VH-VL binders against q9h9l3. Designs and how they scored, part 25

Target 1, 176 residues: q9h9l3
Amino acid sequence: PRKMVAIDCEMVGTGPKGHVSSLARCSIVNYNGDVLYDEYILPPCHIVDYRTRWSGIRKQHMVNATPFKIARGQILKILTGKIVVGHAIHNDFKALQYFHPKSLTRDTSHIPPLNRKADCPENATMSLKHLTKKLLNRDIQVGKSGHSSVEDAQATMELYKLVEVEWEEHLARNPP

## First folded at step 1 (VH-VL)

Design N3l (framework fv_nivolumab)
Fold by ESMFold2-Fast, scan of step 1:
Structure N3l (fold): chain C 176 residues (1-176), chain A 119 residues (1-119), chain B 107 residues (1-107)
Amino acid sequence: as target 1 above (176 residues)
Amino acid sequence: QVQLVESGGGVVQPGRSLRLDCKASGFTFSNYGMHWVRQAPGKGLEWVAVISYDGSDKYYADSVKGRFTISRDNSKNTLFLQMNSLRAEDTAVYYCAKDPLGIAVADYWGQGTLVTVSS
Amino acid sequence: EIVLTQSPATLSLSPGERATLSCRASQSVGSYLAWYQQKPGQAPRLLIYDASDRATGIPARFSGSGSGTDFTLTISSLEPEDFAVYYCQQRDYWPLTFGQGTKVEIK
């Protein structure tokens, strides 16, 4: 049986004026929502902007953070050969410098049936927060202290499970 | 003030085992990764192993993989290096060192303990 | 493993002179290069990390530069206490590796 995981990453700003997004935390959960991986990650470049309002990352989280090269290796071992679920997942893959097979990738920001269930336009890119509130009646990313990548990964998996049967059948008839 | 004190060095026969201890004080030991680095007589520095703040992640130099085990006891502020199947080329001064911010460099070092592997 | 090659092996200079030490990596290590100083009978001391960031308590006469495969440690004006062996170290790949060292000695 092909296994499925959900991923959510937090990025901080590096490079000129903090405009480059660099991986600073990654959470991976299994189909049931159990945490398989959750580590703070030290970016390869100097952190210019922690983006704490969104990322939840602070300087103290960089104490004992796993170096990017090591974290990347650990993460890729978990992702390889599995169906990977994420929201706007191309950003996560870009931060990981990783190319996951399209046939094994599920992006909850681009699943028309999911938007339809939420009374949203089928081809619009809706936020994870909006879809989770509409479909699961839960508030995530609450407050001004930043997001929890564990909470986001768990919500993403639960959202995908709402359309899994329908979407997998669609993909079988219309291979990516 | 930060202090790291190594102990356990000595003379051992090839093929035997030895354990090194490193006692830390002056900082919150459980917040920092720790390294072992060695230096053979008259030679340069060689990184040996690192352990994360909570002991869950460990990495080793290829020359010691399968023979050496790094571990820690945060309740005792102590870092350990268990050295098995010792070889003549393991002869060196062994330093323990503190890793600030998980950046895989060593900001504070102990004074070292000499391990001599001889027949 | 990443091989770091330091040059020159020995640098003979007088106090007050500028010292320039080189470290070349066998492949790119980004900016993840540190410099250490070691005096006879003593443990190493961290000088520079991430190519150019000076460690706490290190005098301004020490500076680092470079990225990728070519790195330089500069001591703008040598003090008597600066005559020592200097090692570079990369942290971009496991295992961590050190260069073979450059000895800065009195001419």
Scores: ipSAE 0.005, ipTM 0.468, lowest interface PAE 16.3, mean pLDDT 87

Design N4 (framework fv_nivolumab)
Fold by ESMFold2-Fast, scan of step 1:
Structure N4 (fold): chain C 176 residues (1-176), chain A 120 residues (1-120), chain B 107 residues (1-107)
Amino acid sequence: as target 1 above (176 residues)
Amino acid sequence: QVQLVESGGGVVQPGRSLRLDCKASGFTFSSYAMHWVRQAPGKGLEWVAVIWDDGSNQYYADSVKGRFTISRDNSKNTLFLQMNSLRAEDTAVYYCARDLYYGDYAFDIWGQGTLVTVSS
Amino acid sequence: EIVLTQSPATLSLSPGERATLSCRASQSIDSYLAWYQQKPGQAPRLLIYEASNRATGIPARFSGSGSGTDFTLTISSLEPEDFAVYYCQQYYNWPYTFGQGTKVEIK
């Protein structure tokens, strides 16, 4: 297939009262769902809220985690020149302090045909969990120990593949 | 056809404020992060500030943090720099610049610059 | 902050000669290094990004190389319009920083 990857990141709270979202894990999978990258990442600022219920990140994961600057370089090398698929991907790019070309970006939270297949309003932003349950009949983000960014990236790629042909044709006619 | 045009420069007294505008044309302004870079007369380049493509985040050089505010209006294709509490050392030509390839953080397109002179 | 040091400060050459400009970073910046050309009274112009990628419209005589802390800009055969000041810039980390510049002047 065409050079395409899916990404999902986990963030922890930094800054005053933990309100700033800082990158703490990133997973990247290829078109077939094989893991290309999966690392815990140490934010440059003190972590005040691990957000463990959602992120799955614990203090132990920060021991020997890859420093943000190094991780960012590794991640950007993988993403550059590829079609990058994500869900609400702008949050991942913000945490990476990175802008991927919009022409090479696919956000499964904003693909009207995907929402239509899920019997959801065409321009609504639906959660990855909801779309995955509706379209793939699979439960992800189960339990209270946090999400798996690998599982989320894999689900995101599978969701995109359901609409890939029609959406790529649409983008060819209507470049972003 | 792709252009950035700065305006708003001039002579201003220390402690006062000035706003610079940068008008973009010939490209999808809302798809690019934008920067301000300055150059004091006869000196080198100094990065000043960046703003994300959607306006959601900003970073500043320590020399201007707390005094300068970068903002943008994507509906008007315009970037702004609000400069408060100006000092003599802020005297420079101010350039707006576009991020290469939607955020590779090299600057592929530059404006012509606008001169700000802070003098009593 | 990451400091970039350019050498030499001034390079005096004749048209047709090869120019080699150096930029050294105080710490590794991988390949996140750009080169700019600036002529008097003009804005800088991007030549090279990501250490070795030539920007759109830049002549083949310009090439960049290096990674980590040591980077080089080469102009294989100087044209009259190439006499200018050249700056390197890192975008590995905030704040972004520029080198002090190398002036390429006609002998």
Scores: ipSAE 0.006, ipTM 0.478, lowest interface PAE 14.7, mean pLDDT 87

Design N4a (framework fv_nivolumab)
Fold by ESMFold2-Fast, scan of step 1:
Structure N4a (fold): chain C 176 residues (1-176), chain A 119 residues (1-119), chain B 107 residues (1-107)
Amino acid sequence: as target 1 above (176 residues)
Amino acid sequence: QVQLVESGGGVVQPGRSLRLDCKASGFTFSSYAMHWVRQAPGKGLEWVAVIWDDGSNQYYADSVKGRFTISRDNSKNTLFLQMNSLRAEDTAVYYCARGYSDYEYFDYWGQGTLVTVSS
Amino acid sequence: EIVLTQSPATLSLSPGERATLSCRASQSIDSYLAWYQQKPGQAPRLLIYEASNRATGIPARFSGSGSGTDFTLTISSLEPEDFAVYYCQQYYNWPYTFGQGTKVEIK
């Protein structure tokens, strides 16, 4: 079995004027796209702005949500020692207050061969929605009800699989 | 060969400021989180601050929050610690340290620079 | 804040003897624990990471074990250069914290 997972997190606004991004949902899928983890997470601070248009999080999702400290422990247990794939994954790790080894991190927003396949400039940062539409002919993040972190994590894994062989070979020859 | 060299330590009076520098060489500095760790004379190690690889985020120990500022200049491979409102309890050897694979345990340490806060 | 407690504070042994050092966490930290060696006037040196993985260049006589809240550093047969202070460190959660240290000294 492959020691690779994909992650996507949703954040809500906490702190003064809702400017702090706090974890409110996390989805993790395996190499085949099967869900390993998908929980709503209760921030330790008062939620000022649900950011529902983007996060898909509503007050109802916070009822019986897993407290941050417990959820963080569960998530880190899944991620530790695995190759973790994400899109702009730095934001997910920031929300988790977690540092994953760069050698085991794959960020689909910064993989030049992936942009090349999409006819985009190699060093541009393309959105997950754009890359998914261009390369997988699939519309994600549709409508105004917010994003599905499961859908985003699944799309991210599928995008990485398109360049996995050449990118892993590149990383073996050019270790981070 | 990975090297971290601290500078800027010295004797300073309480309430004053001091800036520490750490010059990095032998690795891609912009790919690693960097930390400051201190050790008071005859005491153990205390983590002080971290800055992410791109400089976009910083975290501090409660003992220094609001007084110390960590920063970096990736074009110069240099890490900084600006220490304001210094107190006697800040007296310590200050080490810069590299987080392994961005932010984990510390695989390389500088030799340290001594900061003495006294009058 | 996660508190790490090391024991014993001081371990007096002779070269060739086995050293066993303990580090206990106030809450589960899984395997997010590192061990460092420090000699007088020198910077700490990484020995073990992820509880049991030996860092590059570290002799086989050093081994780490444990998970959750109870961790052990073992030196199977002390060499003269091993007499030093040893610190454990957790990186499970912010802020990162160190134990108080165990001094291994010559009897």
Scores: ipSAE 0.006, ipTM 0.480, lowest interface PAE 14.8, mean pLDDT 87

Design N4b (framework fv_nivolumab)
Fold by ESMFold2-Fast, scan of step 1:
Structure N4b (fold): chain C 176 residues (1-176), chain A 120 residues (1-120), chain B 107 residues (1-107)
Amino acid sequence: as target 1 above (176 residues)
Amino acid sequence: QVQLVESGGGVVQPGRSLRLDCKASGFTFSSYAMHWVRQAPGKGLEWVAVIWDDGSNQYYADSVKGRFTISRDNSKNTLFLQMNSLRAEDTAVYYCARESYYDSGYFDYWGQGTLVTVSS
Amino acid sequence: EIVLTQSPATLSLSPGERATLSCRASQSIDSYLAWYQQKPGQAPRLLIYEASNRATGIPARFSGSGSGTDFTLTISSLEPEDFAVYYCQQYYNWPYTFGQGTKVEIK
């Protein structure tokens, strides 16, 4: 086993028309699903749209939130040198303003064997919610509190573990 | 039994205002995000606005932003759409719709609709 | 905004035949797609959510499939009551958008 973590971020809308996705919460779990990091994060820009139904973030969460610059430093210390698992993880890295090595990145939205196990087309981009329901028989992202990034990160790690052996073998033979 | 009943539609001249009401019954109104969706005569469906379950946030289609205001009164189980500066292109049947649960995005119940005609 | 294109615009079939309706998204929307049925003078009715799940009370002859950009609604054997307009809707991103509809009419 290599050092491996799973990440899930929640973003709020900033900038013109709320079009910019700015980091507002980040959760990181280890291989066993234990929480290594879970903080609300204060964007440096004015929040135009909290996107609460997806993010679960409300104005009250910003009161004691960790400023972006400080949170980013903490998060990058955890991610550096590790295999990082996420779902549509490019969006998380973009919000973090960070480039993680492709060789150490695992995106559960782009793993054909995982879709195959779920009886889905191999090249389709399936949602985390769908894959978790199909393969783990678990409903995530339900209710009015918005998404739990901890729950999402834990589900993402469990999904990856279903295909870890075969996918790591594939990547060793076919480096990204 | 879940029911959504719209009212307030009618004929109105361009530039005037109109308020639509949607009365909800048969469920815990304060637990659901509510939407307005419209349909111009003979045309397809167009999403207009949403308000979150507690009224804390609202979002609008670009075509109505700055002119329409969505609001709700959870104590009265009522959703509102205040329409200002009405234009001919706002002519449509306006539906009140319930989002199935807070993080779903699809509409499990719709009202019967109320017709708004903007003409001179 | 995400554009949904439905095809065909009109599908002319007889009762008992299979209907296959397509909905294509301008970008990937994962499985965040719903299908609605609308009869003249009535509000839309939810048929399918999250691409393939049947809503409560919807007959087994209705099924949904697809993911990413290509989605299909299938009616395995048309009943007289199924002749209506069908709309797909994405809820992957704001604003929520609908396709322009496919009319299933009697041949």
Scores: ipSAE 0.000, ipTM 0.480, lowest interface PAE 15.6, mean pLDDT 88

Design N4c (framework fv_nivolumab)
Fold by ESMFold2-Fast, scan of step 1:
Structure N4c (fold): chain C 176 residues (1-176), chain A 121 residues (1-121), chain B 107 residues (1-107)
Amino acid sequence: as target 1 above (176 residues)
Amino acid sequence: QVQLVESGGGVVQPGRSLRLDCKASGFTFSSYAMHWVRQAPGKGLEWVAVIWDDGSNQYYADSVKGRFTISRDNSKNTLFLQMNSLRAEDTAVYYCARDKYYDSSGYSDYWGQGTLVTVSS
Amino acid sequence: EIVLTQSPATLSLSPGERATLSCRASQSIDSYLAWYQQKPGQAPRLLIYEASNRATGIPARFSGSGSGTDFTLTISSLEPEDFAVYYCQQYYNWPYTFGQGTKVEIK
């Protein structure tokens, strides 16, 4: 059986007017929610906008942060060959400049049975915050100090575990 | 008036060490990232290293990584480049340059006059 | 590393003529490109940053354009003091890299 991890990334704004999203933190947890990786990551470009309200990133976090090239190598070693769970995970992969096989990717923003359990339309894209509140009775991303990528990765894994058996059976019958 | 003055260049044998200094004046030194850029005789420019405004982060070109160390003393308005295990290919004029930002955007608005380092047997 | 290729290696022109210098990147660098002028025995001088913005004190005859992989520095009418070597530099990613230079020389 393939091993499974969950990932969540935080991005800051770089480039003209801070419109480019650059990786600034990555958290990876195992099946049981234990942290395998959690590092602040230094973008190669000047940070125009820390987007602190959402990212939780401040200038102080960039001190001793792992340079992007090094962090990317470390992260990819963890992800390669594993089932990777995330929420709107295409954004995380884009920030990592990485293409993970679709057959090994699980996106909790696009799992119809999960939406059904939350009393939401099956084809809707629901936020991680909403699904976590409805299905796990837990509030995440609270306050104005930014999101915790560890908290988000842990919630994402727990959400996937609620539909894992059903969804893996579905994927076996309907390969991506 | 912004001014950057390099010193410490000279002739040195392969395998030896040399330290370059860059004295800054006319601006708040502690608010800017600083670069070292070199130019071999008759050749183009090659970026060497950058250091953040507070000295908390440094980056190096692959050709010097592990041999050169960039550092700064904000109380003295001075940037340093410690060069170890020097090779003939390190022969160049070394320029001190000020970045536009505290964390380095990579382009430099003010440059020093340079100091010549010659590594020869 | 991102490689910058400048062309031509040498431009031989007369005062009053227009100079067009090219810089091509091995991958897209958006607008993270600067141009520098260097005269013999002198340090480089910043001309253009973020592809098209003139640095303080740079005459209007200098202009930059381009984005992605193809960039141009234009000198609309060469003055005697403009005969120099010109370098492009990317600051999109580490390591920061320079082109090999274009020498603008008198014909």
Scores: ipSAE 0.007, ipTM 0.565, lowest interface PAE 9.8, mean pLDDT 89

Design N4d (framework fv_nivolumab)
Fold by ESMFold2-Fast, scan of step 1:
Structure N4d (fold): chain C 176 residues (1-176), chain A 119 residues (1-119), chain B 107 residues (1-107)
Amino acid sequence: as target 1 above (176 residues)
Amino acid sequence: QVQLVESGGGVVQPGRSLRLDCKASGFTFSSYAMHWVRQAPGKGLEWVAVIWDDGSNQYYADSVKGRFTISRDNSKNTLFLQMNSLRAEDTAVYYCARVGDYYYEMDVWGQGTLVTVSS
Amino acid sequence: EIVLTQSPATLSLSPGERATLSCRASQSIDSYLAWYQQKPGQAPRLLIYEASNRATGIPARFSGSGSGTDFTLTISSLEPEDFAVYYCQQYYNWPYTFGQGTKVEIK
């Protein structure tokens, strides 16, 4: 069978007024939550806004960061052929400039059974923090020093595992 | 009915510019990334460019980088290809194609529009 | 750039015969390969996606197989309408690339 991984990326602001989101960190964990990849990534453009409150990224993280082109190649080797789980994962793929097959993509922000278990409207987009607190009784993304992409990827995998059997059966009956 | 219709092709001299349009109907255009693909007379298919569903990112084949610009207007369900500094080797039928619902294959194609660059 | 090489360039067969078309990638693309059919004067038509899945409306006589670098399109019994040019295309990464095509023609 295909292996499964979970991904979470952090972006910084580049371009005019820092309005462009550029990849600056990526974390990938396996099914059991073990870290397969976790690197700071140097954008090819000047960083205007580190967005540190959310990203957790500071200037010192960029000193030995992996250049975008190299990091992208490493990340794609890990993702290719695997089921990739993420939360609002289109933003991560966008930052990676990568198109992953929809049949192998699992977005925990768009899984109706997961929202149902959390007593939330099935078609609403709920935050990772809310779903994790409600279903796993765990607080993530706490404080003002930025999020941990490792912690977010691990939480995302655990959330998916709560609905994995039901959702994979749904996808087999209703192929994407 | 899902449909893509290209327009704007014609005969143009080397060094000149031409803009191609691709009008989409029968689906939520703003939810799909879009491609331009070309085919020179008697030759195979060559990918030209892709644009994300919201228009925020574009990628190009090396042969057209710096000369062609892909863009879209989601309010008008229209995809564009602005072609500048045209060369004889740009002579081709140009197709627009939709990125598939489930994968990133090209599941819906237009009928194509012929661009001839001649001296 | 990922290069796709199709073989043979031309396949001359009679209706009712089996056609086997090959597509080889210069590096592993896992299963991110599509097959298209193009008839003279027409746009390409998607036949197979993710190496082996038939697109909607495509007859059962078309099948795809392979993974990694080696892929095959099989037409189990050629119908008159199947004589066309066939292209493979990878969507593992951009730039997206096509093979040069295999022409299936009447003997």
Scores: ipSAE 0.007, ipTM 0.489, lowest interface PAE 13.4, mean pLDDT 87

Design N4e (framework fv_nivolumab)
Fold by ESMFold2-Fast, scan of step 1:
Structure N4e (fold): chain C 176 residues (1-176), chain A 119 residues (1-119), chain B 107 residues (1-107)
Amino acid sequence: as target 1 above (176 residues)
Amino acid sequence: QVQLVESGGGVVQPGRSLRLDCKASGFTFSSYAMHWVRQAPGKGLEWVAVIWDDGSNQYYADSVKGRFTISRDNSKNTLFLQMNSLRAEDTAVYYCARDYTGYSEFDYWGQGTLVTVSS
Amino acid sequence: EIVLTQSPATLSLSPGERATLSCRASQSIDSYLAWYQQKPGQAPRLLIYEASNRATGIPARFSGSGSGTDFTLTISSLEPEDFAVYYCQQYYNWPYTFGQGTKVEIK
């Protein structure tokens, strides 16, 4: 059996007017939801916009945060050779400046059976918050100052488990 | 019991300044993002500004950017809106609103304070 | 910016009737839509958040549905106090925007 992990990243705004998304936190959980990695990450560029309502990142979190180059190395060692589950995971991989094999990538924002279980159009891109509420009867991304990437990674893994057997069989017959 | 009470509204001439206050009670003010939303007489709702729970980020509607400043004092449970270079089109009832779950839906609103900009 | 269009502009009904209000977004907003009720001379009141969740204290006759670009607020049986203006609001992306409102008035 190949190992499987779920990832969720938080990004802050860098560059002109904060339009560039730079990695500022990454959480990785194993199949059972146990945390394998959870660190605040210091971007190499000046942070223009913390996007705190979405990211949960504040200036205080950047004190002694792991530098991007070091964090990236640690994260890639965990992801390499594993099936990686995420929601809109292409954004996470862009922030990591990393290209994970498509055959080992599972994106819960693009799994038609998952949308079907949630009574949503199969080809729509639904939010993690919506799918988690509909299928797990749990509210995530609530609270005071943005998302918990640990909570999001855990919810993403649980959502994938609902369709894992069906989707892995589909991928075996229709390799990406 | 959650309460939001606005004050500071009044009649002001174009080009002048006015500061609105919003006093919060009945909840942990420092845990919530806060918004200003306005409504011109007989018109619909228009979002004006937001400030995050710790004061670290502020966003403004394009119509007020560069003229209005949102701020907060968590030790006093008070939200502020400093309005500079006022224009006739800023005439509205101004509401402060609490950010439900941190995603900009508003579960509690103040009673509103009227700002009239006229010569 | 995301534009929200509400229809109809005015809905004339009698107490006991069903009201159905529409809100359409210029792009997909997932389920990040709230509905508010505003009575004359009063501040708005949150009715529905995240498209379909009733806010605390809101009667069961109010329900929300929809996802993506098309959303509906339904009042199953109008009470006298329900005659008001209703606004939808998206919080999917900044800047936050409201629809223009639907007035539910007595026939």
Scores: ipSAE 0.006, ipTM 0.468, lowest interface PAE 15.8, mean pLDDT 87

Design N4f (framework fv_nivolumab)
Fold by ESMFold2-Fast, scan of step 1:
Structure N4f (fold): chain C 176 residues (1-176), chain A 119 residues (1-119), chain B 107 residues (1-107)
Amino acid sequence: as target 1 above (176 residues)
Amino acid sequence: QVQLVESGGGVVQPGRSLRLDCKASGFTFSSYAMHWVRQAPGKGLEWVAVIWDDGSNQYYADSVKGRFTISRDNSKNTLFLQMNSLRAEDTAVYYCATEYSSSDYFDYWGQGTLVTVSS
Amino acid sequence: EIVLTQSPATLSLSPGERATLSCRASQSIDSYLAWYQQKPGQAPRLLIYEASNRATGIPARFSGSGSGTDFTLTISSLEPEDFAVYYCQQYYNWPYTFGQGTKVEIK
């Protein structure tokens, strides 16, 4: 059986002028789209820019948020040994300060067959919103209250399932 | 249908203040971030300011930071731009714009209101 | 801030010709780029969003392409109403920035 999850993280700005992306929310769903994890996370550094219109994070979400070190431990326990699907997933792993094995990582922003199905250039980096609209006829990230990381993780899993057979065969023939 | 109507433009002397209003209709105003974009005569577009849907956060271009204040009243479907310490280089047509559908690009623009800063 | 550079500054063409307009970003903006058309005395009109998606009501002759730092707006066959100024805009990061514009004028 395949053990596969999809992840999406929301980041806030820390450091000078809010240029550093720090983890502030993480959502993980299973193969069927059921939520396994969804928590607000308190960065160890002062939040300079909540980036609310993208992240959906507001100051109130930080009051009872799980401290970064505790949240990281919980998240890594879920990800370890599983195939992890994400969109531009290197940003999520960077925010988690985590190195997931390349052989168990699937990035829907870098899967040429997925772009081909969307009538996009195979090597272009397409947004999750764009691919979801073209391939699933569904609008995500609607409104200005920020993105739902649960919605994004669910869409990411559904997109991967469209190319799963083809892409897993490709990876078997071309191991990382 | 979506409509944005700016008002409050006019001729003003350097160093003084002016307030622009933008009245929105045809969409759920309280669900969308709102922007001000300006265009000096014969020049290109310059983004000025944004305010989140609930009014909780604002961001400004460096050229206006500390002088301009963006605000909104969701009960009146109205966006405001308070412009203090006006300079000749603030002379421009000011457009109200929305990022309809959470897209960050500007689907809808008002027709603009001209602000002329001169003595 | 992210700087957008449009080229050429002016593009002189005849009706029926293909127009190709470039927009380059000073850093990667992924696909978070929009194109606007502006005619004299009018507000800008959205043409393309997320690099390649045509806005509602925009004719098929308009197409966008590119990702990262290099973007192109193409008008496959110019109509008389297409002679205007075109602006690119990034919404990858704050502050939002526009290119300086490309004027498409009749030869």
Scores: ipSAE 0.006, ipTM 0.475, lowest interface PAE 14.6, mean pLDDT 87

